# VHH binders against Profilin-1 (pfn-1), part 26

Target 1, 132 residues: Profilin-1 (pfn-1), of Caenorhabditis elegans (q9xw16)
Amino acid sequence: MSGWNAYIDTMTAAAPSIKRCAIVGAADGSVWARTEADNVFKASEEELKTFVALFNDVTQVPAKGADIEGVHYVVPRTEESLIFGKKENTGFFAVKTKSAVLIAVYEGPNEVAAQVRKAVESMQTYLNNAGY

## First folded at step 18 (VHH)

Design ui21 (from ug8 with Y112P)
Fold by OpenDDE, look of step 18:
Structure ui21 (fold): chain B 132 residues (1-132), chain A 123 residues (1-123)
Amino acid sequence: as target 1 above (132 residues)
Amino acid sequence: QVQLVESGGGMVQPGGSLRLSCAASGFTFSSYAMSWVRRAPGKGPEWVSYISGSGKSTHYADSVKGRFTISRDNAKNTLYLQMNSLKPEDTALYYCAVGGPQPPPLKGEHQPWGQGTQVTVSS
């Protein structure tokens, strides 16, 4: 339905452990694309607005964690354009581009996290190079 | 099936106004940001404006800021673009698109926009 859906499909194909995925506006948390059907990404606009604002100061995020889809995640550490969290056998990776935030929620053992991170960071790099 | 149908285009003189509409169907309209994109002859697509799903947040390209206003009616699944103080440089096919600024197409990808509505600004 969106040109951004192709990017969602690319990320989910690259990392099968990704259960839900979204691309949102970095400025306002508005949803540009998301997984649908059985794997609907369900974060609200208000929640996402709060989430994307975390990138304004990532250094504070480990202390308070991050919420996505009503789930609170522990954030072990952050990078300038990367926030990731864990909760039991689930987690998320969120990367910021020039204009967007890519969010991937995954399920599985810690070993799958590397593949998820690679998927979102690869897309991040692609979009950044394209000016997005 | 996602459908986007643009309308409201036409020919106007510089300084004139037009109001574009986009009728959306086939998806949960209010869950997504919506954009207007335009394509002038011989040029690539240019993002014009987008509005969040709730309508609470709006964004504009510098080229149209202060002249264009994006809005939406989620009950009617309709996106609008009020264009004032039109300039010849605004001449383009205007498309409705899901999401914010539209990304570059991936290999073999078709951009899921409507048929577009023609806006021509000429004296």
Scores: ipSAE 0.925, ipTM 0.955, lowest interface PAE 0.4, mean pLDDT 95
Fold by ESMFold2, fold request of step 19:
Structure ui21 (fold): chain B 132 residues (1-132), chain A 123 residues (1-123)
Amino acid sequence: as target 1 above (132 residues)
Amino acid sequence: QVQLVESGGGMVQPGGSLRLSCAASGFTFSSYAMSWVRRAPGKGPEWVSYISGSGKSTHYADSVKGRFTISRDNAKNTLYLQMNSLKPEDTALYYCAVGGPQPPPLKGEHQPWGQGTQVTVSS
């Protein structure tokens, strides 16, 4: 459907604990690609616009938390281009590139979080190296 | 399955206008950003513009800013590109695509390009 779907497929294959993911425009939160069917990534455009704006000052995010798919996450850790959110047995990693934000929502204990982070950071690095 | 059908191209003189259409089916059109991309003779693809799923956010390449307007009608599953003040440099095959600017290819990547619609600007 778009070349961005290949990125969705690569991330979900690399980290099976990812249950839903999306690639959205960094400027506006618009959806470029997402998981569909039984695993629809169901965040609204308005929610995603608010979400990507968190990257404007990641230092404020741990105090506020983050909302995605109508779920509020505690944010124990951020980096300049990465937000990690956690709620009970679920979590997300979101990474920003020049033009996009990659979001992966996973289920499982924290022991699987490293695989999820590596999957999204691998795509982030590939896109950054290509100027995206 | 996703289908994208471009139309509305033609021959116009410099300074003229054209409106391109892209009929979309096989997916939830209103949920996705949509792009216009063009390919001039002997050139690779050049991203032109994208619009968010709701239509509230629009983005343009510098070369077309102020002359082209992207829009969509979600009730008709149709994407549009209004092209004003056309220049010979705008001559290209125009395609629509799902999402924002096309990413670098991954091995085995499938990009479902349509046939496109030809825009030719000459005297």
Scores: ipSAE 0.801, ipTM 0.894, lowest interface PAE 0.8, mean pLDDT 91
Fold by ESMFold2, look of step 18:
Parts: C-alpha cells; structure tokens; sequence
Structure ui21 (fold): chain B 132 residues (1-132), chain A 123 residues (1-123)
C-alpha cells in the first residue's frame, strides 16, 4: 500500500488494544495509511480535515471535544502535540508530527490507555527525530 | 494486491511538456492520498507531489512548484502529473505511490513500487 503501512503495523503490534489506526496529512487530513479489512478506519476526508485542525490550538479542544469516525469524544486533556479522547470504554490518542497526524482508536479500560499512548508516541518520536 | 502502473514518459527537449499517468487497482483509490516520486540517475527517491483522496488538496516540492500539476480521476482510478517547462534536472524514473511523502524506513519495511516511467530531458 504505502511506506506508512509499516507504522500502522508497528503501532497495532505494540498495543493490541488498538482496534483502528490511521496516519493522515497534518495539513489537510488526507489519508496516507489506515487499518483495513475487518478493522477499517472509516472517517471522511472532511471529518479528518476538521480533526487535524484541532492541533492549531490544542487549548481550545477540551471545550469542544472531537469527532472521528462519526463518534463524538470528550477530550479531558491535551498536550502541545497530543489529543486524548474518551467515550465510555473506548478512546483515542492522536499525535502530531511535522507532516502527519497518527491516530489510534482503542477499546478497553483506562489501564490500557497508557500502552496505546506509548505506542503512538514512540512513532511520533521516531518521525520527529527524522524531521517528519 | 495493490497495482500501480505508470506511463506517459519519454524524451523531450528542455522547455517541453509531458503528462504522466498512473493506473491504480487493488484498493479503494478515492480513499487515499497519492504521490509522485522520482529517482534521478544515481540518486535516491525524491518526493515530487501529492494529492488528497478527494483531489481537493495538492502539495508540491519546491523544485517543481509552478511547473507541475498533479490531478486524479477517481472514476478511472488514475493519477496524473502534468509536467511543463521541463528541465534537464527533471530527468528521472517517475513512480506513483499511495500516501503522502514517504517516511523513513522501519525494520523490515517494504514499499510496493511500480515499474516507473522514464522521463528524459535533453537536447
């Protein structure tokens, strides 16, 4: 598919609670890679464009929440390049690099959230170190 | 089982034009951004341009900005690159790829490149 598929595979292997995952362009939300088959990450380009724009000012995001795959998440906290969303027993972590946003949607209790965060931040760090 | 087949290359004098095509199959073409990438003789891959799945957003490397135009026809599963004002430094094997600019490789990474189409700009 794309060289970004290896990043998808690495994150899902590192954190099995990740159910769906995508890598999208930071500028426009365009899909560069995503989980497929029975775990298809399905978000429209317009939804993803709105989503990645949240990183333009992460301090505004907790008041708004975030939508992905047609699901509205409460955003209890953000960091400069990270958005964490929650809905019941599911959630997401999204991290921004220079060129891309990595999105991982997980299911499970809050104790698995740390593993998911670590998986996406590991790839974020690798990309940041390479100037991506 | 993704297949990408490039065509439209050829030999042209400086200042000339060419239109490259990339026929795609084996995936939902309209769902993914698509890139053009080129490899000049003796050099590694250089990202040229990408276009979003819908075609609404386009991006270009500085070296081709204003001279090249990327487009797509989602009904025909085809990606295009209109190349105008060609220069000798545009001489390369041109490939299409799924996604935006290619990331640094991870261990065991494999990129599904097509055959490419040769563009030669010389007198």
Amino acid sequence: as target 1 above (132 residues)
Amino acid sequence: QVQLVESGGGMVQPGGSLRLSCAASGFTFSSYAMSWVRRAPGKGPEWVSYISGSGKSTHYADSVKGRFTISRDNAKNTLYLQMNSLKPEDTALYYCAVGGPQPPPLKGEHQPWGQGTQVTVSS
Scores: ipSAE 0.775, ipTM 0.883, lowest interface PAE 0.8, mean pLDDT 91
Fold by OpenDDE, fold request of step 19:
Structure ui21 (fold): chain B 132 residues (1-132), chain A 123 residues (1-123)
Amino acid sequence: as target 1 above (132 residues)
Amino acid sequence: QVQLVESGGGMVQPGGSLRLSCAASGFTFSSYAMSWVRRAPGKGPEWVSYISGSGKSTHYADSVKGRFTISRDNAKNTLYLQMNSLKPEDTALYYCAVGGPQPPPLKGEHQPWGQGTQVTVSS
């Protein structure tokens, strides 16, 4: 479907706890690739536009939280190119590359979060090195 | 089964214009950004432009900014590229693709683009 789907597949393979995943434009929140079918990533373009804009000032995000797919997540802390959130037994990791934002929504105990983070950060590093 | 079919290419003189079309099927067209990419002789693929799913946001490579206009008709599942003030350097095979700027293959997979439409700018 898209050349970006290989990247989605790579992240989901690296972290089986990822339920839904998307790659979107950092500038506008446009969807470049996403999980489909039973695991369709459902965030709207408008929601994603708002979400990616959080990276303009990540220091304010913990106070606000973050919304993905109509779900509000608590954001314990942020890093310059990393936003992560939690809600019960679910959470998300979002990392920003030069041109994209990678979003992975996962389900499971807190112990699975490390694997999800590693998957998206590995892809982040790869894409940054490739100029994306 | 995603299918992308490019058309509208041809041969024009420098300063001329062309309008490319891409007919898309096999996926929810409006849910995805769409891109144009091109491959000039002896060169690798070059990203040209992309447009968000809704069409509200457009982006261009510096090499075509101010000359090319990307648009889409979601009711027709069609992507367009209006090319004005064409230059010989614009000569290439033009492809449409799903998503933004196209990433490199990870494992040597084929790029999921159409067959392309040839644009030749020559005096």
Scores: ipSAE 0.935, ipTM 0.961, lowest interface PAE 0.4, mean pLDDT 96
Fold by OpenDDE, fold request of step 19:
Structure ui21 (fold): chain B 132 residues (1-132), chain A 123 residues (1-123)
Amino acid sequence: as target 1 above (132 residues)
Amino acid sequence: QVQLVESGGGMVQPGGSLRLSCAASGFTFSSYAMSWVRRAPGKGPEWVSYISGSGKSTHYADSVKGRFTISRDNAKNTLYLQMNSLKPEDTALYYCAVGGPQPPPLKGEHQPWGQGTQVTVSS
């Protein structure tokens, strides 16, 4: 099957360290696609609404941190369309497209972060070029 | 497996109304946003509207704002589209889909939509 789930599968295949992944609406945090089964992405709509709003002013996020799936992450890095969070041996990359936010939660040593970032940024570029 | 079944289409005169339904199964319906998309003759798919999983947030294409209303009943796993003040340019095959505005299919893949329901607006 295609649809948004195919984009989830593409990101997770590109970075095996991704444990959970979601694509949500940039405007409201609504879930469009997510990993399921043993790796279900569990963030609530209300939490995601708050999360996507962080992109309105990413400069404030490092001081506050970010919450995903009830877990609080420190935020060592932000860019205009990127939020990077860390917690112990886990972390996340969130990138914003024209209409969506892609979120990938990963587990592993710091070395795996680069591959995760590349996966989500590649998808970001693809979707932006497609008008999404 | 995800299954979507659209219904409620028909033929109406300009200014008329229709109410479309989409019966969903094979996934946790309330966890996902849902969309309506349409394909007019000779045209590509056009996103029409989407609603968040909880139903608290709705969005519409400019072409249907003020005329169409999207809603859902999570207890019945059903998505709705109330279509008022219909115009000939609303004539299309209407599909429901999981998520927001639908992305292009990836290479080698097909759109995971149902059979659709035909809406024809003509005098």
Scores: ipSAE 0.933, ipTM 0.960, lowest interface PAE 0.4, mean pLDDT 96
Fold by ESMFold2, fold request of step 19:
Order: C-alpha cells, then structure tokens, then sequence
Structure ui21 (fold): chain B 132 residues (1-132), chain A 123 residues (1-123)
C-alpha cells in the first residue's frame, strides 16, 4: 500500500459524491494510487498518459474534451492546473502538481461539484507547498 | 493485505555491483507504479527510482541516474534494482514501495515500511 492512498482516503471522505479517484504521475500517467474494490478506477496506462498530457496546453482542451475510463467528457472550463469535465449527471475534476495529477470522478447534482473541487484542490495546495 | 519483501543486499567495495529484488503480493502488482527508496544512516528517506505499472516508463533521482536500473517482472510480481558503480554514499537500507515518489505525510499518517535490505559500500 502507497502513502498516496492516504490522499485518496482524504479526498473521498471530504467529498462523498466522489465515486472513483486516482493519483497518477504527471510525466507518464502511471498509477500511484487509486480507489479499489467495488469502486475500481479503471483507466489504462495509455489513456492516462494521453490525459495528463492535456495539461501541457489546457487552452486546447475545451475544443477536444477529455477521456477517462473510456468515457468522453465535455470540458466547459480549464485553468492552468485544473480540468473540469462533465457528462450528464457525472463529472470529474483533475488538478496538476509538479509531480502528480489528482483525478476525482463524481456523480450527483451540480451543487456537489464545488465540494469535489475543494477536496481535490486542498490536496493540490498541500502538495504544491511541499514542492510536489 | 499488501506485502513487500526486499532482498539482495550485502557488502561491496566502491565500484561494485548488486541486484536488489522486491517480492510483492496482496495487490494487482501490474496496475501500480513501484519505487525504490533508501534511508542512509541518520537520514530520512530518499526516493531513488520508480517504474510504471507496465514497465514502459522509468524515472531516477539525479544521484543514481546512469548507474542504477529499475525493472520489473509482472509475471513473477517482482521489482528489481540493478546497482552498478556503487559509491560509499549509496550505503543505506533499501525499501520498495507502491507508487511514485513518497508524498509528504498527512497529519497522523505513517508509511508502512518493510524490513528493507542493507547495502553497504566500504573500502
């Protein structure tokens, strides 16, 4: 078990609408930690490599959308280190740090999206302050 | 129940070589990146290298780049570290870990370290 798993647990506890999440290497999309068991985060290494590369130029992402777990999301908004994706009553937030990308996939009405974003951004801030 | 067992350490002279092994069980080994981490006497953990789940992507600390090679055999659930051109500063307990470079600890959280395998490089 990874020390990164504590970050998974903290995010899912802070935002119960998160159904699956993962922490992956920013350079290569390799999986460092993920939700398991009944809520396995199922994205291939190849898909995750493509996904993390979106952060190389976030301005082009809204035109393309993004794929996670074989699901295509519309991306209505990006920021320098954040991608927000939507599909029907589901969505994701992904944030980039120096070393990692944190990904949270959620379900629920739009008011839970702010809770999910806050959970992911708090871990991003903690890692940024530590040089990660 | 995740289990990681390191082996292959020993005493060698500067310039020597060793190959470390890490036997893994209790999780889907091929799905996760794996790291080597070392703790020198009186020092905290230092990340050494990681390899992606598929084995196609490798990363090294600057201090070992060009001398150490990380690899894995997913059929045997085993991680390896080939260490060449060993230096006295490589003396440490070596551990394997799941994931990339060890994150900052969250409050009250601790890392589950195994026994490690001792590498001693002396003249």
Amino acid sequence: as target 1 above (132 residues)
Amino acid sequence: QVQLVESGGGMVQPGGSLRLSCAASGFTFSSYAMSWVRRAPGKGPEWVSYISGSGKSTHYADSVKGRFTISRDNAKNTLYLQMNSLKPEDTALYYCAVGGPQPPPLKGEHQPWGQGTQVTVSS
Scores: ipSAE 0.794, ipTM 0.892, lowest interface PAE 0.8, mean pLDDT 91

Design ui6 (from ug23 with S54T)
Fold by OpenDDE, fold request of step 19:
Structure ui6 (fold): chain B 132 residues (1-132), chain A 123 residues (1-123)
Amino acid sequence: as target 1 above (132 residues)
Amino acid sequence: QVQLVESGGGMVQPGGSLRLSCAASGFTFSSYAMSWVRRAPGKGPEWVSYISGTGKSTHYADSVKGRFTISRDNAKNTLYLQMNSLKPEDTALYYCAVGGPQPPPLKGEMQYWGQGTQVTVSS
């Protein structure tokens, strides 16, 4: 649909465990791009607004967790521009750029998490360097 | 198939007004933020404004704040840009795009921009 879809495709293809991705506005949680079709990313704008606001103070996120697509995830820890969560054999990684939040939802054992993180952080670095 | 068709451009004098429209099809319009982007002669694309899928949030480049207003009608799958107090430096080909500020192109990607609508501000 747009140039952002190439980024979605790149993140999704980075690991087979990555099932859905989204790129949303850091300021308002608006959806800029997302995985479509069979693995459509389903989080609402309202939910995403709440989610991206978590980056305003990541230190409090582990205590309350995070919700994506109606699923509540435990957040073991956070970094300044990184929020990740776990639920059973699923999880997500979300990284914040200058203007966007990149979200990848994955399924698999805990050992796949490192690859997912690498995928989103790689994209984060790329976009930050480009001023986004 | 995703389609974006811009319209409403024209030639106006400085201080004039125009209202651009973007007709969208081929995707769930209300699910996505939409942007206006412009390309002035000899310059790269410049992000102008974007609006969230629900229309609850709007954002503007500093260069157009207070003069331009972005809006949308999700029932009509249409994006709008009301441009007031136009200046010569607003002269550009205006595009609508899905999402917020548009990212750098990645190699091999397909572009989904429409034909654009020309805005010319001149005395």
Scores: ipSAE 0.922, ipTM 0.952, lowest interface PAE 0.4, mean pLDDT 95
Fold by ESMFold2, fold request of step 19:
Structure ui6 (fold): chain B 132 residues (1-132), chain A 123 residues (1-123)
Amino acid sequence: as target 1 above (132 residues)
Amino acid sequence: QVQLVESGGGMVQPGGSLRLSCAASGFTFSSYAMSWVRRAPGKGPEWVSYISGTGKSTHYADSVKGRFTISRDNAKNTLYLQMNSLKPEDTALYYCAVGGPQPPPLKGEMQYWGQGTQVTVSS
């Protein structure tokens, strides 16, 4: 058992619309934890390295979109430490801490997106307050 | 069902070398970053190093950089730590862990460590 899996479990419990979730290293996209079994978060290390680098200049992301798990998302919205992606009835929220990026992929209309965002931002705040 | 078994520790004089191994099972080893963590006498856990799932990215604590080398063999599900130029302050119980640097514990969660492997550096 790794301590990062508890963060995955907390986010998925807080927002049941989350279907897949991962925690990756902000510097290199390395996978520290992810959902497994029937709902494996399937992104290569190369894709995740490209993905986390989007946080180096979030202003460029809405124009080009973002890829994760081989799926291309339009990005209607970014903030300094947050990227929101949308594809049909699915989407993702990704938030950056000092050392990590937390990624949650969800299904559902825009009404469920708020609970997903709150779940990832809550863990982002907890990690930031702990110095990480 | 994740299982991590450390080995390769021992007693060595300052300036010596040791190679630690971590045998992993119960998960898709090549998909995850792996860390080495150590616990010196009278101290809490200290993160030492991590390596990405593919092995292409490595990271080290300042205290060991240039002396320790992390590596992995994904075909054998094994993580390694080559420790050179060992110093008395490297004396510790060494553990491997899944993921990058250890996160803060969540409410009510107990952090579990394996047995570790003891490294003792003394004259």
Scores: ipSAE 0.788, ipTM 0.891, lowest interface PAE 0.8, mean pLDDT 90
Fold by OpenDDE, fold request of step 19:
Structure ui6 (fold): chain B 132 residues (1-132), chain A 123 residues (1-123)
Amino acid sequence: as target 1 above (132 residues)
Amino acid sequence: QVQLVESGGGMVQPGGSLRLSCAASGFTFSSYAMSWVRRAPGKGPEWVSYISGTGKSTHYADSVKGRFTISRDNAKNTLYLQMNSLKPEDTALYYCAVGGPQPPPLKGEMQYWGQGTQVTVSS
């Protein structure tokens, strides 16, 4: 549907534990691409607008938590351009580029988290180098 | 299958106006941001504007701010671009695309842009 779908496919191929994935505008939370069919990423634009705004001050996020797709996650770790959330055997990594936020929701034991993080951070680096 | 069909282009004098339309099908239109991009003669693609899925948020390239207005009708699966105060440098083939500013192509990537609509600004 979008040129951005190739980026979704690249991340999901790099980390099979990713169940849903989206690329959204950093400025407004608008959806640019997402997983579809049986793995539809279901966050609303309003929810995503709130979510991407968390990057304005990530230091407050661990105490507050983060909501994606109507699910509340605890946030064990934040960096300037990264938010890591956890809930039971699920979690998410969100990374911010110059223009976008990449969100990957995964399912599995804690051991799979490293692969998911690597996938989204690799894409983050690629996009940043390309000016996006 | 995703289909995007641009229309509304034409020839106008400097200072004139045009309204472009993009008819979309093959996906849930309202779930995605939509963009306009253009390709001028001898230049690469330039992002022009994008609008969020709900239409509540709009963004513009500096080169068109104050002159162009992006909008959408989700009931009709249609994207619009109102172009006022047109300049010769706005001459280009205009495309609509799913998402925000369009990313660099990846190897083996499918093409999702339509055939485009030609806009020519000349005295």
Scores: ipSAE 0.923, ipTM 0.952, lowest interface PAE 0.4, mean pLDDT 95
Fold by ESMFold2, fold request of step 19:
Structure ui6 (fold): chain B 132 residues (1-132), chain A 123 residues (1-123)
Amino acid sequence: as target 1 above (132 residues)
Amino acid sequence: QVQLVESGGGMVQPGGSLRLSCAASGFTFSSYAMSWVRRAPGKGPEWVSYISGTGKSTHYADSVKGRFTISRDNAKNTLYLQMNSLKPEDTALYYCAVGGPQPPPLKGEMQYWGQGTQVTVSS
């Protein structure tokens, strides 16, 4: 059993537009928890290692875009510890904490993006304050 | 349902070695990082080590680095901890867990722990 699963559940409850999410190690992209069952977050460790490394220089990410679950996203915006990706009616927010990267993939119109961002940033703040 | 069963503990003299095992079932073992955590008498949990799902990345607490080696066999759904140069301060109940270092509990969250395997290091 993973105590990280409660974090997955809290994020998906706070933003129902989140369809899949994961918590991965910031150093190596290793999966600590993810959505399962009919909404499995499907990304290889190799893909996730490449993804978390984008946080080493977020200023380069808009020119490249980002890949998650084999899907390529345009990245219109980054901040020091946040990457926002978009593809048609889907998108993602990813945030980095001291130890982890939180990734939420959502579906819906642009108006739900703020709710998703708030859900992941709330958890980012909680984990950072606890040294994670 | 996720099940984790620890084994391999015992009594050993300082400087000795033990190898712990953790048999896992009920989930796709190779997809998840795995940790070892220990609880010394009268103390809370201390994270010891974790290994990535593929086994390519390993991480250790400073107190065990150079003495302990985490490994996994994904074909056998088994996690291992090789403990060398054991010290009395390593005496604890050892548990395996899914994921990296255990997060702080969320409001109303109950932490679940298996039985663990006891390691006792004494003269």
Scores: ipSAE 0.773, ipTM 0.888, lowest interface PAE 0.9, mean pLDDT 90
Fold by OpenDDE, look of step 18:
Structure ui6 (fold): chain B 132 residues (1-132), chain A 123 residues (1-123)
Amino acid sequence: as target 1 above (132 residues)
Amino acid sequence: QVQLVESGGGMVQPGGSLRLSCAASGFTFSSYAMSWVRRAPGKGPEWVSYISGTGKSTHYADSVKGRFTISRDNAKNTLYLQMNSLKPEDTALYYCAVGGPQPPPLKGEMQYWGQGTQVTVSS
């Protein structure tokens, strides 16, 4: 549908445990691209608006957790441009670029988390270097 | 089958106005932000404006802020761009695209689904 779909495809290909992905506007949570078909990323714009706002002060996020697609995740810790959460055998990684937030929701044991993080952070680095 | 069909372009004098339309199909239109992007001869694509899926949030490039207005009708799967106070530097082929500001292509050229609509501002 747009150039952003290629980024979705790249992230999902990089980590098989990723079930759903989205690229949203950092300013408003608007959906720019997302996984579709059998793995539709279903977070609403309103929910995503709240989620991306978490990056305004990541230090408070561990205390309250984060919600994605109606699921509440425990957030063990945060970094300046990274929020990640866990719930049982699922989790998410979200990274912020200059203009976007990349979100990957994954399923699997803790061992798969490293690969998911690498996938989203690699994309983050690429986009940041490109000014996005 | 995703389709984006731009229309409404034309030739106007400086200070004139145009209203562009983009008819979208093949995807859940209201679920996505939509952008207008333009490409002038010899230049790369320039992001112009985008609007969130619900239409509650709008954003503009500094070059068009205050002159252009983006809007959408989700019931009609249509994106609009009202362009006022047009300048010669607004001359370009205008495309609509899914999402916000368009990223650099990972492979080859950036893909747009429509042929674009030509806007020419000249005295």
Scores: ipSAE 0.894, ipTM 0.936, lowest interface PAE 0.4, mean pLDDT 94
Fold by ESMFold2, fold request of step 19:
Formats: structure tokens, sequence, C-alpha cells
Structure ui6 (fold): chain B 132 residues (1-132), chain A 123 residues (1-123)
């Protein structure tokens, strides 16, 4: 197993509402680790390349929304290294580190969303402090 | 179960060439970026090269740029490293790994490395 898989496992354990999760290269959107089996995170490298490029100018993302796994999300707001998307009772948080983007797709109301955000930001901080 | 089996190492003189292979199984190989990592005698792991799942994006450590070429054959679930103009400092045990440069271990996590393939460059 990949050492990146431990990061997937840690995020999903910290926030059980996460249904699918991936870690991808920030430069090319290529998958480094993802949830598998019954909860496969399914997105093409081309879709993920477009997705990670949103971090090049997060201020334009609320106007256009974001697509991941073939699903379109409304993006109510962004931060320099964080994109939050919503669709019905589901959503995602994506955070950028120096070399990677961490993506977590969850189900549940806004109360659950805070737990998901905290899980991905914790890993973002750990990776950034280590130069990743 | 994910398995990565390295091969193709050997002894070679400075300036020589070798081609390493990494046979992958237990996961959808074409969906994942791959890396080569090496461990020289008495040293920790050093990331060497990276290739995206489609093969369209590659990256190299400065110490090997222009001499090594990473490639993959997704139909055969195999990753390659073509090593040209080999130098004594390339002597190491070479491993393949899934994803980008391997991250720091999380608390309480055991890092697992396969057998690797030995490359020895000497006169």
Amino acid sequence: as target 1 above (132 residues)
Amino acid sequence: QVQLVESGGGMVQPGGSLRLSCAASGFTFSSYAMSWVRRAPGKGPEWVSYISGTGKSTHYADSVKGRFTISRDNAKNTLYLQMNSLKPEDTALYYCAVGGPQPPPLKGEMQYWGQGTQVTVSS
C-alpha cells in the first residue's frame, strides 16, 4: 500500500461522513491515493487536472462552480487554499498543499461539513509543515 | 492486496545503462501516479522520478535529469526506469511506489518497502 493511503484512512476515520476521498498531484491532478472498493473515488486524470487548476485563481470559482466525479457543485465561497462545494445533501472540501490537493466528498448537513473541513485541514497543515 | 515487484537491477560500469521494471498488481494501475525511490548504502530514501497515471506528466530529481527516463505500460501494469550514463553515486536499492513523493509517516504507522532491485555501478 501507498504511504498516501494512510492519509486517506486518517481523514475518513476522523470524519465518518466522508464517503469518498482522494489525494492528487497539485500540478497534474494525477491520483496518488483514493478510497477504493465500494467507495471508489472515480474521476479521470483530465477532470482532476481541470479541478486542481481552480486553485490557480480561487476567486473565480464561486461564479462557475466545480465539477468532480462528473457531478456539478455550487461553490458558495473559497479561501486561498480551500474550495467548498455543495450539491443537495452532499458536498466536498478540497485543500491544496505545496505538492498535492486533498479532496473529501461527504454526505450530511452543515453540522457534518465542519467535521469534514477540520479533517482535511489537519492533514493539509501536517503536509505543508513537512514541505509537501 | 497491492503488490509491487521490482527487477532489472545488476552490476554495471560507469557510463553504462540498465532498465528497471516494476510489476504491479492488486489495484487499477492506470489510475495512479507512480514513483521510483532509491536508498543508497547508509542513507535514507531519496525520491528519484514520478509519472502520472496517463503517463503525460513526468518529473525527475535534479541528480538524474537527462540520464533517467521514467515510463509505464498501462496494458501490462508495468512501470519502467531507463537509466543511462550511470555513475557510482547511483548505486542503491531501487523501489517503486504508488503516488507522488512518499509523505512523512503518520504517528504509529509502519512504513513498508518491498524487496527492491539492487543497482551497483563500479569499475
Scores: ipSAE 0.758, ipTM 0.885, lowest interface PAE 0.9, mean pLDDT 90

